VH-VL binders against o22797. Designs and how they scored, part 6

Target 1, 202 residues: o22797
Amino acid sequence: MEGTVFTPCLEGMKHVKSDQGEMLTKPFLELCKTILPVIDKFGAAMTLVKSDIGGNITRLEKNYLSDPDKFKYLYTFVQVEIESKIAKGSSSCTNGLLWLTRAMDFLVELFRNLVAHQDWSMPQACADSYQKTLKKWHGWLASSTFSMALKLAPDRKKFMDVISGSGNIQADMERFCAEFGPFLHDNHKFLASVGMDDMKAS
Below, E stands for the ipSAE of ESMFold2; O stands for the ipSAE of OpenDDE; V2 stands for 0.75 times the mean of E and O plus 0.25 times the DockQ between their complexes.

## First folded at step 4 (VH-VL; framework fv_dusigitumab)

Design h15
Fold by ESMFold2-Fast, scan of step 4:
Parts: C-alpha cells; structure tokens; sequence
Structure h15 (fold): chain C 202 residues (1-202), chain A 124 residues (1-124), chain B 111 residues (1-111)
C-alpha cells in the first residue's frame, strides 16, 4: 500500500478544522472512520473498542444528518443539548462525543506507548493504555470484559508488519499521536468547560 | 417486560392522514431511538424514519420527506408517526421498533423490540 | 430495487445448513454494523443477529452472522420447520440522510 495504515487518517486530519479553528462535524467523523481499519489490524483484541467507536460515530453522524446546517460545527450538539437539558441522557450526542473521544484517547495512548517502549509486548502496551484512559470510566463488568479482550492482542512484530506499507510506520505512529491528540484535547477542553467531561458508565 | 404497543387498525380515504401511536413500557423511553418501518402485503420491510425521544430529532427516508412527521410525548412514553396525503400504495402494516442503539457491554444492537404492527388500509 | 441485495428464496431439508447472503456497498455494509431479522408468517420481525455476528439473549447458536468487505452472511445450521420465515439484513447507510436500509428479504423454505 502507498504509505501506511495511518495514511488516510493523516490526510483526514487536514480537514477537521475551519479556517477560524472550529471543529467541523462531518470531517471529524470522517477522520474517526479512518481509524476503524487500524483497529481491525488488532483482530479479536479490539472488537469491543471497534464497536464502541463505530457505534458513537453512527450516533453522531445520524444526528448530524438530521440537520446538517445546524450541526455543521461539532460542539453545537453539546450546546443544543445543554440548552434543552438533555445532554446527560444516555442517548445524547454529548454522551456519544465524550465516549468517542475517550476511546480515541485510548488509541492515541496505545500508539504513544508503542513508540516510547519498543520492548513492550502488544498485550502489555494495550493493558497500560487501557489503565490510563478508559478503565477509570468503566464499571467493573465493562472493565473485566475489556481487560480480557485486550489479552488477545496480536504479536507485536506481526502487527507492525501488517500496518506497514511503503511508508515509515514509526514516523506515522508519531504523527498520529502528535496530530490527533490535540483534537481530542480540544474536545475534552470544551466538554470540561460545560461540565460534561466527567460522566461515568452506568 | 420491555414492550412497544401500537394503536389499532385504521381505514382511510385517499388524501386523508393517519396517525399511529406506539407506547413504550419496561425501559427508559428517552434512552432509545424509535424507528418506523412499513410492509405492504407480500412485500419487504421499508424503513420510514427515526426519532430520538429525548431530543425530538428526526430523520426521514427521502421517499417520505414532506409527508411524514414523527413526534413523541415523553410524559406518557408514546411515539407517533403521522403520514399525510394517503394513497392506495400506502396500504401496509406499520411497525415501530426500538433502536438501533449502542451499548458498551454488548455492542451495536439492531432494532431489538418491535410493536405488534398497525394495519392501515387506504381505499375509496 | 433494494439498496442491499439478497436472494429472493433459499431452501433446504430439516437438519441441513443454509446460508443467506446480503450484498451492499462501502456506505452501508462496508462501514457499518449489520443486523439480521427473522419474520415468521403474520408476526412482527425479530432481531436474530446484531453487530455483524452477535446473538441477542434467547437466540440459539444455530444462527450465526459474518461480514466481509461489503457483504454479510447469515448462517443457519440444524434447520427446523420452525425456521421457515422471511429473513432480512439491515444496516445504516452513511450516504442517505438518517438512512437505515433493509435487504429485499429471503424466503426460507424447509422441506
């Protein structure tokens, strides 16, 4: 393949913000979709993570398509739902955005660990990343299920071979962390500013 | 028990409108989208649209845009689908269904709970 | 024409295995989750498979699902006369405004 498994993702990052620095809903969701093939490369270990990300992308896309002009900017979902006093509802776009952002935090931390710790096994890197990101937001049942699934992570060398194409995978993992991380930070900063960043799973 | 109970059969004249109700029980009504799906005799399932009971947001299939309205009354956990300018080709069984939805423990569900259906007959 | 393509009918004898295909595109099956629905004569549809390959509580393991690229498959083993029904695949379509799409349906006959 031209480049690496991250090539579509890195291209998508260019389109996420407006000229005035606002997060655009459709480009952000399209960027998130480019991560799904990356998750597929982990096989069974990431089935739950993929379902989580895909489900929240679908929730947000569905609501975006209900009124694209109104929901052109990503944070409009949250603002509208706060005004209507429904942002904390389990079906809300606010919840969807929060959980999508958290799942992506996990992936960024995972690739950050793979870059920083070349001697770590894939299950070790996955477990560490999960502990630092998603685990604190999950109840015991979800935490147990995710922890068991992550033990199924593939052999590191085989995984690296699969995600590499004609490009430099090390450089692309570093760019993924450096460029995608700030978008997630912006999401958390906005959600925290409106009191929506600390909701836990029921 | 989680269930959706729909209003009874309707017979309408061409050009009239029909409003079908769907009452939810056994779960938090505002936590799940409601979809409307119809089926003409001997034909397949045809998706009409979805409605989020918490926000009131809706999405309609292009074929029904301008003729369908989906609403809810959260105080009685009831969803409504109104179809106007009825034609003979609108003769069908109309279903409400809960979902699709995402759950962190189980994944991305389809439409897992369906109403019993409401037969709408459009005849002169 | 349905956006998702299914064979109109399939048949097999009791105890045998049958597979039902569902073909779509990148905007639907390729990038979204496939569900399968069973409709017994005179009844509302019932969810058989969700999230491509998972069974709701109460659905026997004779029913299985899979997805590869832009196609999905429903498998039924150990066929029983009670399995005679219409089967529909369904998924979200990202190219349509708030669009859920169903396949045209497959009538399963067990003889």
Amino acid sequence: as target 1 above (202 residues)
Amino acid sequence: QVQLVQSGAEVKKPGASVKVSCKASGYTFTSYDINWVRQATGQGLEWMGWMNPNSGNTGYAQKFQGRVTMTRNTSISTAYMELSSLRSEDTAVYYCARGPYYDIMTGYYGMDVWGQGTTVTVSS
Amino acid sequence: QSVLTQPPSVSAAPGQKVTISCSGSSSNIGNNYVSWYQQLPGTAPKLLIYDNNKRPSGIPDRFSGSKSGTSATLGITGLQTGDEADYYCGTWDSSLSAGYVFGGGTKLTVL
Scores: ipSAE 0.536, ipTM 0.838, lowest interface PAE 2.7, mean pLDDT 91

Design h16
Fold by ESMFold2-Fast, scan of step 4:
Structure h16 (fold): chain C 202 residues (1-202), chain A 124 residues (1-124), chain B 111 residues (1-111)
Amino acid sequence: as target 1 above (202 residues)
Amino acid sequence: QVQLVQSGAEVKKPGASVKVSCKASGYTFTSYDINWVRQATGQGLEWMGWMNPNSGNTGYAQKFQGRVTMTRNTSISTAYMELSSLRSEDTAVYYCARGPYYDLLTGYYGMDVWGQGTTVTVSS
Amino acid sequence: QSVLTQPPSVSAAPGQKVTISCSGSSSNIGNNYVSWYQQLPGTAPKLLIYDNNKRPSGIPDRFSGSKSGTSATLGITGLQTGDEADYYCGTWDSSLSAGYVFGGGTKLTVL
């Protein structure tokens, strides 16, 4: 592998915002797609997380493609759905964006833990990240299922070998956290400003 | 209990329009996309488009763009597909189907509930 | 149009195993979830496999799915005469302006 598993992701980050600082729909979704191969490296432990991210990317992409000019900017989905009073629906793009952002929060926190705590096992890093991000938004059954799956996380040394490729994995993990985190923070700030940041799984 | 029930067979002349209905029951209609798929006699499945019952947003296959319209009436949990400027090649069975969709605990479903089909015959 | 390639037909005797392939590209199978649909003569399609390899409630474990790269496979073991049907793979295609795509279908004949 040229570079690391993060190389496509780090390249994609350059294209996410317009000159005016607006979040662009298609570049943001393309960026999110570059994370799916990263999740694959965790194997069975991340199957549910991968399905969650992939499903929400597909929902947002379908709606983007229905009218690309209208949905050029990511937050237009939310604004349109609030005006129509459908934003809180389970099939909404607002719901999809919130859950996508939360799943990515989990992944950023996981890699932050791996950078900060060299002595932690993979299951320990995964459990801590899940506790701080997704767990509070899940009901008991979902929380139980995700917690059990994450215990299947691979051996840390074996995992680090797989994701390293020909590049500097430590530097790329640090850049991933530092550069992707702010995009997720911007999503939360926008969603919070319109009352859409606190929905729970039903 | 979960089911989609479609309107009855239609016979149309070339140039006419047809509007097929698909009534959902046993689940929350607005929570799942409805897809329309057709199948000509002896041929494979051909996707026509999707419609989100909550938002009304649609996406159509390029082949049908400009001829197909997908709508819904949420008060009666019913989806509609209207195809205009009918040709003999439009003779087919038309299906509505629920999904695809993501479920948090079980994964990404394909089209898991299908209507029984509506035969549309276009003949002179 | 069929963007996903399936063999037009497969045949085997009762009790045998068959494998049906579905080949696509990175924009469809490679980056998305594959479903398989069974269509018995004169009936609507039925979801047989979802999320590449999962079975809906009521589908026997004789049916299995897998995905590798840009290809997917449906496996059927212990063939029964009631399995005689058309089988379709399906997935989202991100290279289209908006689209779900089906394979051309495979007619399974149980001799």
Scores: ipSAE 0.377, ipTM 0.807, lowest interface PAE 3.6, mean pLDDT 90

Design h17
Fold by ESMFold2-Fast, scan of step 4:
Structure h17 (fold): chain C 202 residues (1-202), chain A 124 residues (1-124), chain B 111 residues (1-111)
Amino acid sequence: as target 1 above (202 residues)
Amino acid sequence: QVQLVQSGAEVKKPGASVKVSCKASGYTFTSYDINWVRQATGQGLEWMGWMNPNSGNTGYAQKFQGRVTMTRNTSISTAYMELSSLRSEDTAVYYCARGPDYDILTGYYGMDVWGQGTTVTVSS
Amino acid sequence: QSVLTQPPSVSAAPGQKVTISCSGSSSNIGNNYVSWYQQLPGTAPKLLIYDNNKRPSGIPDRFSGSKSGTSATLGITGLQTGDEADYYCGTWDSSLSAGYVFGGGTKLTVL
């Protein structure tokens, strides 16, 4: 592969915000789609994470396509659903955006740990990242299932070789964390401002 | 028991409209999208659109855009599909189907529960 | 014309195995989960496979699914006469306004 597994992701980050700093729905969702191949490199350990991310991307994308002019800006989903008193529903776009953002927090934390702790095994890095991000929002069954799956994470040296391609993987992991993290922070800041950042799994 | 039960057969003239109902039971109606799929005699499955019962948001296949409307009444857990300007080519069995499931443990991308179908015949 | 391409028919004897292919593009099969549906004559479709390779409760392991690139495959082993049906693949298509698309269907005949 030319570049690294992050090359499409880093390219996509340039298009996420409008000239006025607004988060654009379609570019943000296209950016999120570039993460799916990254998750595939973890194999069986990330099957549930990939399913969850893919589901939330599809939920948001199909709602975007129902009225692209109305949903041009990402946070319009949340604003419309709050106005209609449906934002907390299990099938809502608000719920979808929150869970997508949380799953991406987990991935950013995972790659941050891989950069910071080169001596950690992959299952160790996955477990630490999960406990700092998703675990607090999961119920007992989900937490047990995810924790068990993450123990199946691949050998670190083999994984790093696979994701490196022809590019500089260290630099790209650092850029992924530094550039993608702020978008997730903006999502949480907005969701918190409207009381939608603390919903738990049910 | 999770079920989708559809309204009975309809016979319509060209140019008329038909409205098919789909009553859900045994699950939380607002938690799953409802899809509408039709099948002409001896033909394959043709997806028409989806409707989210909580938001009322819809997405329609391009072929049906402008002729189809999908709605719901949450107080009676019932979804509706109305097809207007009927043509003889619209003669088909119309199905409602539930899915996807967005649960983090049990979720999936597919239509797992289907109505029994409603035959719509358009003839002069 | 269906967006997803399946062979119109397949046949085999009882006890044998068959595979049914489903070919698409990057905007559908390549980037989305594939489901398979079984339709017995005169009945509504039934979900056989979801998320490329998973079975709903009650579906025997004789039915399996796989996906590679822009193609998916349904495998049926230990064929039984009760397996005579039409089989459809289905997936979301991002290029068609995130619309769901079905294959043209494959008629399975157990000789």
Scores: ipSAE 0.506, ipTM 0.830, lowest interface PAE 2.7, mean pLDDT 90

Design h18
Fold by ESMFold2-Fast, scan of step 4:
Structure h18 (fold): chain C 202 residues (1-202), chain A 124 residues (1-124), chain B 111 residues (1-111)
Amino acid sequence: as target 1 above (202 residues)
Amino acid sequence: QVQLVQSGAEVKKPGASVKVSCKASGYTFTSYDINWVRQATGQGLEWMGWMNPNSGNTGYAQKFQGRVTMTRNTSISTAYMELSSLRSEDTAVYYCARGSYDYVWGSYYGMDVWGQGTTVTVSS
Amino acid sequence: QSVLTQPPSVSAAPGQKVTISCSGSSSNIGNNYVSWYQQLPGTAPKLLIYDNNKRPSGIPDRFSGSKSGTSATLGITGLQTGDEADYYCGTWDSSLSAGYVFGGGTKLTVL
C-alpha cells in the first residue's frame, strides 16, 4: 500500500468545502467512504460501527442522487426536512447525518487516544472513546452490545502494523484527528443551531 | 507446494549469536506474517515474535526484546531470526510459521504453515 | 509457567471421546480467537482449529473447538492411536506482552 490507510482520507478532506466554506454533499460522503477500509482493519470488533456508518452514508447518498443540484450542499437535507416537519423521524436524512457525525466522533476520539496513549490496549482505547462520544446517546441494549464487541478487539501492535503501509502512520493519524475533527464540529454546530443535535436512539 | 524450509542445525558457545533462515515457497511471501516459535527439549511452545515481510515491521515477546532481531530478504523469499547473547537455556528447536489474519472479520487463522525446525544447541 | 493453563496430560481408549481445556483471562482468550495445534513426536506443530471452532482443509470432523468466556476446549471423538500427540492452545494477548501466547501443552496418551 502506497502511503497509509489514511492516505485516501487525507486527500478527500481537500475537497469537502466549497470556495465559500459550505460543506459539499458528494465530497463529504466520498470522504466518509474512505473511512470504511480503516474500520475494516479493526475486524469483527467494529462490525456494528461499520454497519451504522455504511447505512447512514447509503441513506444520504440515495437522497443526494434523487436531486444532486438541490442537495449539492450537505445541510440542505436538514433544512428541507425541517420545512417539511419530518427532520426528527428515525428514517430522516437529518437523523442519518447526526448518527454519521456521532460515529465519526467516536473514530476521531479513538485515534486521538491511540496517538496520546501508546500504552493503552485496544479495548481500553475503544471503551474510553465510546464513553466520551456514543454512549450518552445510546440506550441500554446498544451500549451492552458495543461492550460485548470489545471482546473481539484486535491486538494493538498488529493493528498498527496493518494500517501503516509505506507511509508515516503516526503523522497521518495526527492529521486525521486534526483535519477531520473540524468537519464534525461544523456538522454539530449547524445541527445545534436548528435544534437537531440532541436526538437519542430511544 | 506451500512450504517453509529452515536452515540446518547450529552449535554455538555461550555469548555467541545465531541466525536462522526460513525460505518460503508456493505463495506470495509478502502477503503473510512470519512468526518465530521455539521449543526447549521436553518443554512447550514459546512464541518469540512476528515479522511482516511486506513492511519489515516486527513485534517481539517481552522476554526476547533487546536480543532478538527478525528480518527478511524479499528478493529470495527468506525470513531470518537472529538471537544474540546466547545462554544454555536458549538450547531449543526454533520454528518459523506463517501467520494469517483476516482483518475484515477480525479472524486470526493461527499459524497454518510451519518450517521443519532448526535445532540450536548452546554448549561450552 | 504458561499464560494459558492446560492439563499436563489426558488419556482415553481408542474410539472414546476426550476433551482438552485451555484457561486464560480477558486479555487473551476472552478478547481473541483461539487456535489449537497438534504436535506428533519429532515433528513441527500442525494447525487443527482456528477462529475458536473452524477446521483447516484436511482436518477430520472428529476434531472440534469451542470457547466460552475466558476458556476454550478442544474435543476429539472416535479417538485413534494416531491422535497420540501434544496439543497446544494459542491466542493473541492484548495486555502487556502484546503478542501471541501458547498454553503449556497437553500430552494425549491413547491407552
Scores: ipSAE 0.000, ipTM 0.497, lowest interface PAE 14.4, mean pLDDT 86

Design h19
Fold by ESMFold2-Fast, scan of step 4:
Structure h19 (fold): chain C 202 residues (1-202), chain A 124 residues (1-124), chain B 111 residues (1-111)
Amino acid sequence: as target 1 above (202 residues)
Amino acid sequence: QVQLVQSGAEVKKPGASVKVSCKASGYTFTSYDINWVRQATGQGLEWMGWMNPNSGNTGYAQKFQGRVTMTRNTSISTAYMELSSLRSEDTAVYYCARDSSDYVWGSYYYMDVWGQGTTVTVSS
Amino acid sequence: QSVLTQPPSVSAAPGQKVTISCSGSSSNIGNNYVSWYQQLPGTAPKLLIYDNNKRPSGIPDRFSGSKSGTSATLGITGLQTGDEADYYCGTWDSSLSAGYVFGGGTKLTVL
């Protein structure tokens, strides 16, 4: 592959925000779709993460396409659902955005660990990232399932070789963490400002 | 216990509209999207669109855009699909089906509960 | 034409194994989980397999699913007369603006 597995993601980041700093729905969801091939490189260990992210992208995209002019800006979903008193529903776009953001937090933290701790094994890096991001929001069953999936984690060296392509993977992982992280932080800031950032899995 | 019950058969003339109902029971109606799927005699399943019963948001397959309207009445846990400008080619069994869009770690969207179907015949 | 490609029919004798293929693209099967639906004559479809290879409660283990790349397969072992039905694969497709798509269906005949 030209570049690395992050090349489409890094290019997609340029168009996520409007000139006034507003998060744009369609560019944000297209950016999130570029992460699906990255998750595929982990193989069976990340099947649940891929399903979760893909499902939330689909939910948000379905609702965006119901009225693209209305939902041009990402946070309009949350505002509309709060006004209608439906934001906390399990099928809501608010819940979808929160879980999408949390899954992406996990991935950013995972790659941050791989950059910072070159001596860590893949299961170790994954477990640490999960502990710091998703675990507090998951029940025992979900946490147990994640732990079992870690046994299927790829060998770190082989994984790094696969995602490297023709580019500099170290630099691209650093850029992914540095540039994608702020979008996730903005999502959390908005969700927290409206009381929607602390919902747990039912 | 979880079930979707649809309205009875309809016979319509070309150019008319038909409105099919789908009453949900045994679960929280507003927690799951409702899909509409049709099947012409001897043909395959054709997805028409989805409706979120909590928000009222909808998405329609391109083929039906402009002719289909999906709504709901949350007070009676009922979803509706209205198809206008009917043609003989719209003769089919119409199904409502619940989307498994409730959040479950690692689960993806699929249609887990189906209505019994409503036969719509369009004839002159 | 259906977006996902299935053989129109398949047949086998009681007790045999049969497989039904479903072929798509990266925008549907490649990036999403596949479900399989069984439709007995005169009835509504019933969910048979979800998340590529999982069975709902009440579905016997002789039904199995798998996915590789942009293709999925439904396997039925110990074939029974009651398995005569139409089988449909289905998944979400981002190329249709996040629409759901079905295969054309496969008629299974047990003789």
Scores: ipSAE 0.423, ipTM 0.791, lowest interface PAE 3.1, mean pLDDT 89

Design h2 (at its last look DockQ between E and O 0.07; V2 from the best seeds 0.00; counts 0 for: pae E 9.4 > 2, placed apart)
Fold by OpenDDE, look of step 5:
Structure h2 (fold): chain C 202 residues (1-202), chain A 124 residues (1-124), chain B 111 residues (1-111)
Amino acid sequence: as target 1 above (202 residues)
Amino acid sequence: QVQLVQSGAEVKKPGASVKVSCKASGYTFTSYDINWVRQATGQGLEWMGWMNPNSGNTGYAQKFQGRVTMTRNTSISTAYMELSSLRSEDTAVYYCARGPYYDIWTGYYGMDVWGQGTTVTVSS
Amino acid sequence: QSVLTQPPSVSAAPGQKVTISCSGSSSNIGNNYVSWYQQLPGTAPKLLIYDNNKRPSGIPDRFSGSKSGTSATLGITGLQTGDEADYYCGTWDSSLSAGYVFGGGTKLTVL
């Protein structure tokens, strides 16, 4: 592997915002897709996460493709759905964006933990990141299932060896966290501004 | 004080039209949808449609498609509901109700403010 | 007739607890947040619960809401005579071009 598993993601982050600083739908979704190969390296532990991310990407992408001009900007989905009284629906694009963002929060926090805490085990890093992000939005069943899945996380050293490739994985992870975080923050800020950031899983 | 004040009672003949007004005060009129709900005597609530005062966009219940028109005058913070081709079955109390806040944050997604109701009687 | 199904009536003595059920489908309650409305005799409806379980300001905590699957429940504890009213559940329905639907209403009698 030339570079690291983060190379596509790092490149994709350069195109997420318009010249005016607005979040672009297509680049953002494409960016999120780039994390899927990284998730795969976790194996069975991240199956649920991958499914959620992939499903929400698919949902948003499907609607984007119905009218790319209309949905050029990411937050248009939310605005349209709010007006149409469907934003809080479990199958809405708003819901999709929210949970996509939350899933990415978890991942960013996970890699942040891995970078910041070299002495932590993978399960510890996963548990901590989950506690700080997704857990508060999950019901007890979802939380239990998710926590159980995370126990299947690979050995830290072995995992790091797999994802390192020929590049500097530590640097790339750090950069990933630093540059991706702000996008998620923007999403949350916007969603919160319209009262859509506090929905919980049913 | 946030409130919706509706126009007075109406008596109409079958086939006529009725236009009910709903004046909003105490809040930013364009920031909340206006819903219209009617209730026949001794019956339950029946949703008719919504109107966004900012855009003027509307959504009507299928039952009333083609007969109902919801509009607004933003300069006087007033919403209107016009129902045409009236029939005896349209006799009811008609309510306007403030819907969800669509611009910025609010947890409210129900109809949190209601008008006092307008009685519309359709009789020969 | 109503898209959402409620019991026609419930009754209890003062101080007791009552529950009112509201059943729907995946396109309405299953997908969307439920609100509850109280309608006292001769008055306009009043929002009692929104977003499944939230109370507007001024609504006492003896009123509660919950949702599970395609059903919702309104709970009233410490029943008072003043609670005698009609109660309606409501929600948006994704299959009706973003239409709102109400339950048939439940008449609560305080014995």
Scores: ipSAE 0.026, ipTM 0.658, lowest interface PAE 4.1, mean pLDDT 91
Fold by ESMFold2-Fast, scan of step 4:
Structure h2 (fold): chain C 202 residues (1-202), chain A 124 residues (1-124), chain B 111 residues (1-111)
Amino acid sequence: as target 1 above (202 residues)
Amino acid sequence: QVQLVQSGAEVKKPGASVKVSCKASGYTFTSYDINWVRQATGQGLEWMGWMNPNSGNTGYAQKFQGRVTMTRNTSISTAYMELSSLRSEDTAVYYCARGPYYDIWTGYYGMDVWGQGTTVTVSS
Amino acid sequence: QSVLTQPPSVSAAPGQKVTISCSGSSSNIGNNYVSWYQQLPGTAPKLLIYDNNKRPSGIPDRFSGSKSGTSATLGITGLQTGDEADYYCGTWDSSLSAGYVFGGGTKLTVL
């Protein structure tokens, strides 16, 4: 592999914002797609996370393609759904964007833990990241199932070898956290401003 | 329990329009997209488009753009597909199918529940 | 004709194994999840496989799916006469003009 598993992701980050600083739908979704191969490297522990992220990308992409001019900017999905009083529906793009952002928060926190705590095992890093991100939004059954799946996480040393390729993995993990995190923060800031950031799974 | 029930067979003349209905029961209608798929005699499955029952957003296959309209009435859990400017090659069985399921647990669930099909015959 | 390529037919005897291939490109199979559908004569299609390799409730484990790169495969073991049907792969296509796409279908004959 040329570079690291993060190389396509780091390239994609350059295209997410317009010249005016607005979040662009298509580049943001393309960036999210580059994370799917990263999730694959965790094996069985992340199959549920991968399906969830992939499904939300498809939901947002198909709605974008229904009217690309109208949905050029990511937050337009949320604004039109609020105006129509449908934003809280389970099939909404608002719901899709919220859960996509939350799943990505989990991944960013996981890699942040791996950077900050080189002595932690992979299951330990995963459990801590889950506790700080997704767990508060899951019900008891969801939380139990997810926590059990995270215990299937791969050996840390083997995982790091797999994702390293020909590049500097430590530097790329640090850049991933530093550069991707702010996009997720912008999503939460917008969703919070319109009262859509606190919905729970049920 | 979970069902999609379609309207009955239609016979139309070239140039007419046909509107097929698909009534959902046994689940929350707004939680799944509805897809429309047709199958001409002796041919394979051909995707026509999707409609989100909550938002009303739609996406249509390029071949049907300008001739197809997909709508719904949420008060009666019913989806509609209207195809205009009918020609003989539109003679087919038309299916509605639900999917994907929008939930944190499942990715793209596929089209898991299908209507029984509506035969549309276009002849002079 | 079809964006996704399947063999037009396959045949095998009862109890044997068959595989049905489905070939696409990066914009469809390569970047999206594949589903498989079974259509018995005179009936609506039935979902057999979703998310590349998952089975809905009620689908026996002799049906399996896999995906590698831009190709997907449906496997059927312990072939039964009741499996005689048309089989279709399907996936989302990420290109601006395509949407959901089906393979051309494969007719399975059990002789």
Scores: ipSAE 0.616, ipTM 0.842, lowest interface PAE 1.8, mean pLDDT 89
Fold by ESMFold2, look of step 5:
Structure h2 (fold): chain C 202 residues (1-202), chain A 124 residues (1-124), chain B 111 residues (1-111)
Amino acid sequence: as target 1 above (202 residues)
Amino acid sequence: QVQLVQSGAEVKKPGASVKVSCKASGYTFTSYDINWVRQATGQGLEWMGWMNPNSGNTGYAQKFQGRVTMTRNTSISTAYMELSSLRSEDTAVYYCARGPYYDIWTGYYGMDVWGQGTTVTVSS
Amino acid sequence: QSVLTQPPSVSAAPGQKVTISCSGSSSNIGNNYVSWYQQLPGTAPKLLIYDNNKRPSGIPDRFSGSKSGTSATLGITGLQTGDEADYYCGTWDSSLSAGYVFGGGTKLTVL
């Protein structure tokens, strides 16, 4: 493998914002797609996370392609849906963006754990990340299901060997967290500014 | 019971339009996309477009852009597909279907509930 | 011409196994979730497989799905005469002309 498993997503981060700092829909979604191969290295432990991310990417992309010029900027989905009073609907793009952002919060915190705690097992790193990010938004059934799935996380040493291609995996993980985290923070800041950052699953 | 029930068969002349209805029951209509799919005799399935009942947003297959309009009336849980400037090759069975959709617990579904189909015949 | 390629027909005897292939590209099967549909003669299509390899409630476990790269496969074991139908793969295509795409369909004959 040229580089690490993170190489495509680190390249994608360069294109996410306009010159004026606006989050661009297509580049942001393409970036999110490049993270799916990283999730695949966790195997069965991340089945639910991958499905959630994939489904929300598809929802946003489908609606983007209905009018690419109108939805050039990511947050336009939210603004339009607030004006139409449909932003809180379960099938809304607003809901899709929120849950996509939350799932990515989980991944960023997971890799932050792996960088900061070289002695933690993979299940330990996953469980800690879940508790800090997604658990508060899940009911007891969802949190029980996620906790059980995360125990299927691969052996850490084996996982690190798989993702450390020809590149510097430690540096790439650090860059991933440092660069992607702020994008997710920006999404949350915007959603909070319009009262849409507090929705929970049914 | 989750159900999609379509309007009855239609016979049209070339150049006319047809509007097929699809009434949903047994689920929250605004939570799932409605897709329209047609099938000419002896042919495969042909996707026409999707409509989000919550927003009213649509996406049409390029072949039908300019001739198809997909709408809904949320108060009666009914989706509509209108095809204009009909020609003989539009003779087909037209289906509405619920989905695709994502469920956080069970995954990404295809079109899981289909209407019974509406036969549209375009003939002089 | 369909963007998802299926064999036009397959056949096998009762009790045997059959597989039906569906070949696409990175913009459809490669990056999206595959569904399979069964259409019995004179009826609407029915969802048979979703999320590449999962069965809706009521679909027996002799139906299976898999995906590898840009190809998907439907497997049917313990073949029954009631399985005679047309089978379609379907998935989202995320290219610039995006939309849902179906394979051309495969007619299964049970001898």
Scores: ipSAE 0.006, ipTM 0.610, lowest interface PAE 9.4, mean pLDDT 88
ESMFold2 (binder alone), look of step 5: mean pLDDT 94; pTM 0.961

